# Designs tried in a protein design chat: VH-VL binders against q8ixk2r445to577. Part 62

Target 1, 133 residues: q8ixk2r445to577
Amino acid sequence: FFGMLQNKGLTDYCFDYNPPDENQIVGHQVILYLCHGMGQNQFFEYTSQKEIRYNTHQPEGCIAVEAGMDTLIMHLCEETAPENQKFILQEDGSLFHEQSKKCVQAARKESSDSFVPLLRDCTNSDHQKWFFK

## First folded at step 21 (VH-VL)

Design oo3
Fold by ESMFold2, fold request of step 22:
Structure oo3 (fold): chain C 133 residues (1-133), chain A 120 residues (1-120), chain B 107 residues (1-107)
Amino acid sequence: as target 1 above (133 residues)
Amino acid sequence: EVTLKESGPALVKPTQTLTLTCTFSGFSLSTSGVGVGWIRQPPGKALEWLANIYWRDTKYYNPSLKNRLTISKDTSKNQVVLTMTNMDPVDTATYYCARIPYGDYYFDYWGQGTMVTVSS
Amino acid sequence: DIQMTQSPSSLSASVGDRVTITCLASQDISNFLAWYQQKPGKAPKLLIYEASNLESGVPSRFSGSGSGTDYTLTISSLQPEDFATYYCQQHDNRPLTFGGGTKVEIK
């Protein structure tokens, strides 16, 4: 699947990647932002290797979660997807991270007006449900 | 300052269609990422959610009301309209409109409410 | 549908008392819980969202806590102006659902 990856419980919010250094796309956090479809910051591909790819630039980025962390960080894609880059988009819309056995949830950043995707214990929350549009 | 105000008939006969208008100021449904919802409260009873509409025209309805509800917006007039068909005396309630921040499901600013009585 | 059960349904307390109100959800709602205050003849007012985040302009004597299915609203020192009915509402899943309310009366 390819498109904007949207949250069910936070209406019209999308995965967004906007690194401060456009020449270094690795190592920065994925955020949530109002879905707009302008430019290429909100377009991702879900691959047969269970990757979430940011492929608007070369080399391509793949979303990962580092061991013991809960944040979604951009890594370089590899020929064979590493375990920390594998997500299962389930039929119920949950986005399951295989290595950690946790689900991606839309979360408020501290007490701010900003939102990010974070790993949390899996629940049936609409805030843990995602779809491509 | 954010304000919302409900308007519509105070008395409706059984089987008639109710039309309520929410007029608001201090925010816009054109580009702001917010929504407006409708909630009702029968006299002496708890609150019941009816419907939400968001700035990109995404709409959600309480499924228990058997498709009796329609919500729409007129962004240029800062208005949201709710219609409810086939009114019954059990639908007698105060009807509120309220603002929804961030595309979420909670309500940060409420109108004063309008009482609608359904009787013959 | 997520059922929200509030307890107690009513209570009476003195000015200065610490008051707690409980809200139970029929499933884990991941801290997506709001609390509202409603005074007689008035619209509800948002106090707390996401279980513990105090809405701007709400007095600091109000606080929220809990996780999973079990949530609590606390008023640390009850004031005469706190006479009201309090409602919880889960904002976790559609359809949106409210608790039955807790009426707080000042002795």
Scores: ipSAE 0.766, ipTM 0.915, lowest interface PAE 1.0, mean pLDDT 92
Fold by OpenDDE, fold request of step 22:
Structure oo3 (fold): chain C 133 residues (1-133), chain A 120 residues (1-120), chain B 107 residues (1-107)
Amino acid sequence: as target 1 above (133 residues)
Amino acid sequence: EVTLKESGPALVKPTQTLTLTCTFSGFSLSTSGVGVGWIRQPPGKALEWLANIYWRDTKYYNPSLKNRLTISKDTSKNQVVLTMTNMDPVDTATYYCARIPYGDYYFDYWGQGTMVTVSS
Amino acid sequence: DIQMTQSPSSLSASVGDRVTITCLASQDISNFLAWYQQKPGKAPKLLIYEASNLESGVPSRFSGSGSGTDYTLTISSLQPEDFATYYCQQHDNRPLTFGGGTKVEIK
């Protein structure tokens, strides 16, 4: 699967990554933004290694969850996907992080009108359902 | 100032099609992240969600009424239209249109509502 | 579909009273709950979204709390203009569903 990764509950919002320096793409948080499909910041690929890959840049980035965190951070992809970069996009649309045993949920940043994907306990929430478009 | 206003017939005969128009100001469906929904309320009863439409023309319908409902938008006129086929007296209610913020599922601004009576 | 059960259906209170209304969801709705106020012959007015976020312009005497399946709307000190019917609405899953309402009447 590849393209814009959209949320079901937060309508017309997509995974978005726009690093300040395109030559240094790692270390920043993945956010949710209005789906527009322009540029390269909303194009992702779900790979056979269970990665969510940001492959429009070289070297390629892969979404990771750091220890003790609930945010999604961009890391470099590795030849063998590390455990903290493995996600299961399930048939029902839920996005499951294997290491933390939690699901990715569209969430509002505290006291703001900005949105981010966060790890939360898995529920049947539309905000935890994702699809490629 | 955000405002919404419903317009359409006050009386509809059974089996006929209801067409309601929501005209709004203070915002635009060309503005990213917003939507408009329709909600109805029978006299003395609770609220029932009907349909949503968003700025990218994404549409959602209540499954219990999906086959009877069509929602559309005209961004240039700041209007949203709802059609409901095969009306029945049980569909008698006040019909509201309301704004949806940030691609969400709740409603922050509402029209005054328009009463629709279905009767022979 | 998610069922929303409000309690009580109605209550009588006096100005200055603390009023509490409860909404129970048939499943975990992850804090995606809104509260509305409706006066006779008027459209609903948004009070709270995402369980506890106060809508702009709404008096601070209104507050929302809860998690999982159980949520509460609280009016800390009831004012004359607060006599109305209140509705909860889950905004977690489609189809969107509302509670049956709670009528707050003058004692």
Scores: ipSAE 0.929, ipTM 0.963, lowest interface PAE 0.5, mean pLDDT 96
Fold by ESMFold2, fold request of step 22:
Structure oo3 (fold): chain C 133 residues (1-133), chain A 120 residues (1-120), chain B 107 residues (1-107)
Amino acid sequence: as target 1 above (133 residues)
Amino acid sequence: EVTLKESGPALVKPTQTLTLTCTFSGFSLSTSGVGVGWIRQPPGKALEWLANIYWRDTKYYNPSLKNRLTISKDTSKNQVVLTMTNMDPVDTATYYCARIPYGDYYFDYWGQGTMVTVSS
Amino acid sequence: DIQMTQSPSSLSASVGDRVTITCLASQDISNFLAWYQQKPGKAPKLLIYEASNLESGVPSRFSGSGSGTDYTLTISSLQPEDFATYYCQQHDNRPLTFGGGTKVEIK
């Protein structure tokens, strides 16, 4: 799968990665932003290794969740996907992080008007459903 | 600042098609990332969701109304239009349009509502 | 479809009373619950979204709580302008569904 990774319950919001320095893409949090499809910030690839890759720069970034955390952070991709970078995109649209046994949910950042993908206990929520466009 | 207002006929005969227009100001459906929905309320009864339309023209309908509904927008006029076919006396209700923030499913600003009576 | 069961259907209270209203969802709705106030002849007004977030301009005597399937709206000290009907609405899944309402009347 390749394209914009969109949320079902937060209509027309997409995974977005906009690091402060285009040449230092590791270590920053993935956000959700209005889908626009312009430029490079909203294009991801879901690979046969169950990675979510940010392919716009070298070296390539892969989304990870660090142990005990709930935030989605950009790491460097590896030849064999490490467990913390594996996500299962299920037939029902849920995005399951196998190592943590939790699902990705569109969440409001604190009480702000900004949104981020976070790990939460899995439910049938439309806000935990994702699809590529 | 944000306002919505419903307009349309107050009386409709059974089997006729109802067309309602929501005219709004203080936001835009071309660039705002928001949506507009329609909700109705029969006299003395609970609220029932009808349809949503979002800024990129994504549309959702209440499946219980079995394709009686069509929602559309005219971004240049700041309007959303709901069409409901084959009206029946049980469809007598106050019809509201309301703004949907962030592409979500809740309604932060509501119009005043328009009462539609379906009778011979 | 997610059924929303709201209780009580009506209650009588005096100015200054603490009032609680319950909303039960037929499945876990992940805190995606809104509360609305509706006065006679008027449109609903959003009070709370995501179970506990107060909408701008809503008095602090209103609060929301709960998780999973069970949610409550609390009015800490009832004011004369709070006599109204209150509705919950899950904003978790399509189709969007509302509770049956709770009418708060003067005792």
Scores: ipSAE 0.772, ipTM 0.913, lowest interface PAE 1.0, mean pLDDT 92
Fold by ESMFold2, fold request of step 22:
Structure oo3 (fold): chain C 133 residues (1-133), chain A 120 residues (1-120), chain B 107 residues (1-107)
Amino acid sequence: as target 1 above (133 residues)
Amino acid sequence: EVTLKESGPALVKPTQTLTLTCTFSGFSLSTSGVGVGWIRQPPGKALEWLANIYWRDTKYYNPSLKNRLTISKDTSKNQVVLTMTNMDPVDTATYYCARIPYGDYYFDYWGQGTMVTVSS
Amino acid sequence: DIQMTQSPSSLSASVGDRVTITCLASQDISNFLAWYQQKPGKAPKLLIYEASNLESGVPSRFSGSGSGTDYTLTISSLQPEDFATYYCQQHDNRPLTFGGGTKVEIK
């Protein structure tokens, strides 16, 4: 799948990646932002290796979760996907991170008005459901 | 200050179509990333969700009423309109419109409500 | 659909009492629960969202807690103006559903 990765329960919010240095795409957190479809910040590819790729830039980035963390961070893609970069997009729209055994949820950043995707215990929540548009 | 106000007929006859207008101020449905929903409450009963509309025209309907409901917006007038067809006495209720923050499913500001009686 | 069950359906308490209202969801709702207060003849007012986040302008005597399927609204010291019916609402899944309400009667 390719396009904007949208949340079901947080209407019209999309995965967004806007690193402060366009020449250094790794090490920054993926956020959620109002879907707009303009520019290159909201286009991702879900691959046969179960990667979520930020592929509008070379070298391509792949979303990862580091051990013991719940945040989604951009890493470099590798020829064979590392386990921490594998997400299972299930038929019901849940986005499962098998290494951690948790699901991606749209979450409020502390007490702010900003949102990020975070790993949480899996539920049937619409806030844990994702689709490409 | 965020305000919402419902307007429409107080009395409709069975089988008629109800049209309700929500007029709001203090926010916009053109660029704000929020929504407006409709909720009803029969006298002495619990609240029932009807429909939501969001700033990019995404719409959700209560599936038990989907074939009867239409929601739309006029962003230039700060209005949302709900149409409900084939009214029946069991639809007698107070109808509320309310603001939905952040594309979510909860309601942070409510109108005062408008009572609609369906009777012949 | 997620069924929301409130308990008790009504209660009577004195000014200064601690009041607890329970809301049970038919499935795990991931803390996506809101609480509303409705005074007689008035529209509902949001008190709490995401189970425990207090809406701005709501008195600090109100708090929410819980997880999974079990959620609680607490009023730490009941005031005369707290006479109202309280509703929970899951904001986890469509269709949006409300509890049946808890009527709080002030003595």
Scores: ipSAE 0.759, ipTM 0.913, lowest interface PAE 1.0, mean pLDDT 92
Fold by OpenDDE, look of step 21:
Structure oo3 (fold): chain C 133 residues (1-133), chain A 120 residues (1-120), chain B 107 residues (1-107)
Amino acid sequence: as target 1 above (133 residues)
Amino acid sequence: EVTLKESGPALVKPTQTLTLTCTFSGFSLSTSGVGVGWIRQPPGKALEWLANIYWRDTKYYNPSLKNRLTISKDTSKNQVVLTMTNMDPVDTATYYCARIPYGDYYFDYWGQGTMVTVSS
Amino acid sequence: DIQMTQSPSSLSASVGDRVTITCLASQDISNFLAWYQQKPGKAPKLLIYEASNLESGVPSRFSGSGSGTDYTLTISSLQPEDFATYYCQQHDNRPLTFGGGTKVEIK
């Protein structure tokens, strides 16, 4: 699966990654932004290694969850996907993080009108359902 | 200032089609993430969601009424139109249109509502 | 569909009273709950969204709390203008659903 990763509950919002330096794509937080389909900052791929890849540039970036965090951070992809980069995109649209055993939820960033994907306890929330478009 | 106002017939006969128009100001459906929804309320009863439409023409309907409902927008006129077919006395209610922020599912600004009575 | 059950359906209170209204969802709605105030002959007014976020312009005496399936609207000190009917609404899943309402009447 590849393309824009769009949320069901937060209508017309997609995964978005726009690193300050195109040559240094790791270390920043993935956010949610209005789906626009322009450029590659909203283009992601779900791989057979259960990675969510940001493959705009080489080396490729993979979404990871750092220890103790509930945010999604871009790391470099590895030959063998590390445990903190493994996700299961389920048939019902839920995006499950294997290591934390939590689901990715569209959430409002505190005290802002910005939105981010966060790890939360898994529910049947539309805000935890994602689809590629 | 955000305002919404519903307009349409106050009386509809059974089996006829209801057409309601929501005219709004203070915001635009060209604004990213913005939506407009319709909610109705029978006299003395609770609120029932009908349909949403968003800036990119994404539409959602209450499944219980989906086959009877059509929602559309005219961004240039700041209008949203709801049609409901095969009206029945049970559909008698005050119909509201309301703004939806940030592609969400809640309503931050409401019209005053328009009472629609279905009767022979 | 998610059913929203409000309690009580009605209550009587006096100015200055602390008022609490409960909303129970048939499933975990992940804090995606809104509260509205409706006065007779008027449209609903948004008070709170996402369980605890106070809408701009709403008095601070209104607050929302809860998690999972159980949520509460609290009016810390009831004012004369607060006598109205209050509705909860889950904004977690479609179809959107409202509670049955709680009428706050003057004692």
Scores: ipSAE 0.920, ipTM 0.960, lowest interface PAE 0.5, mean pLDDT 96

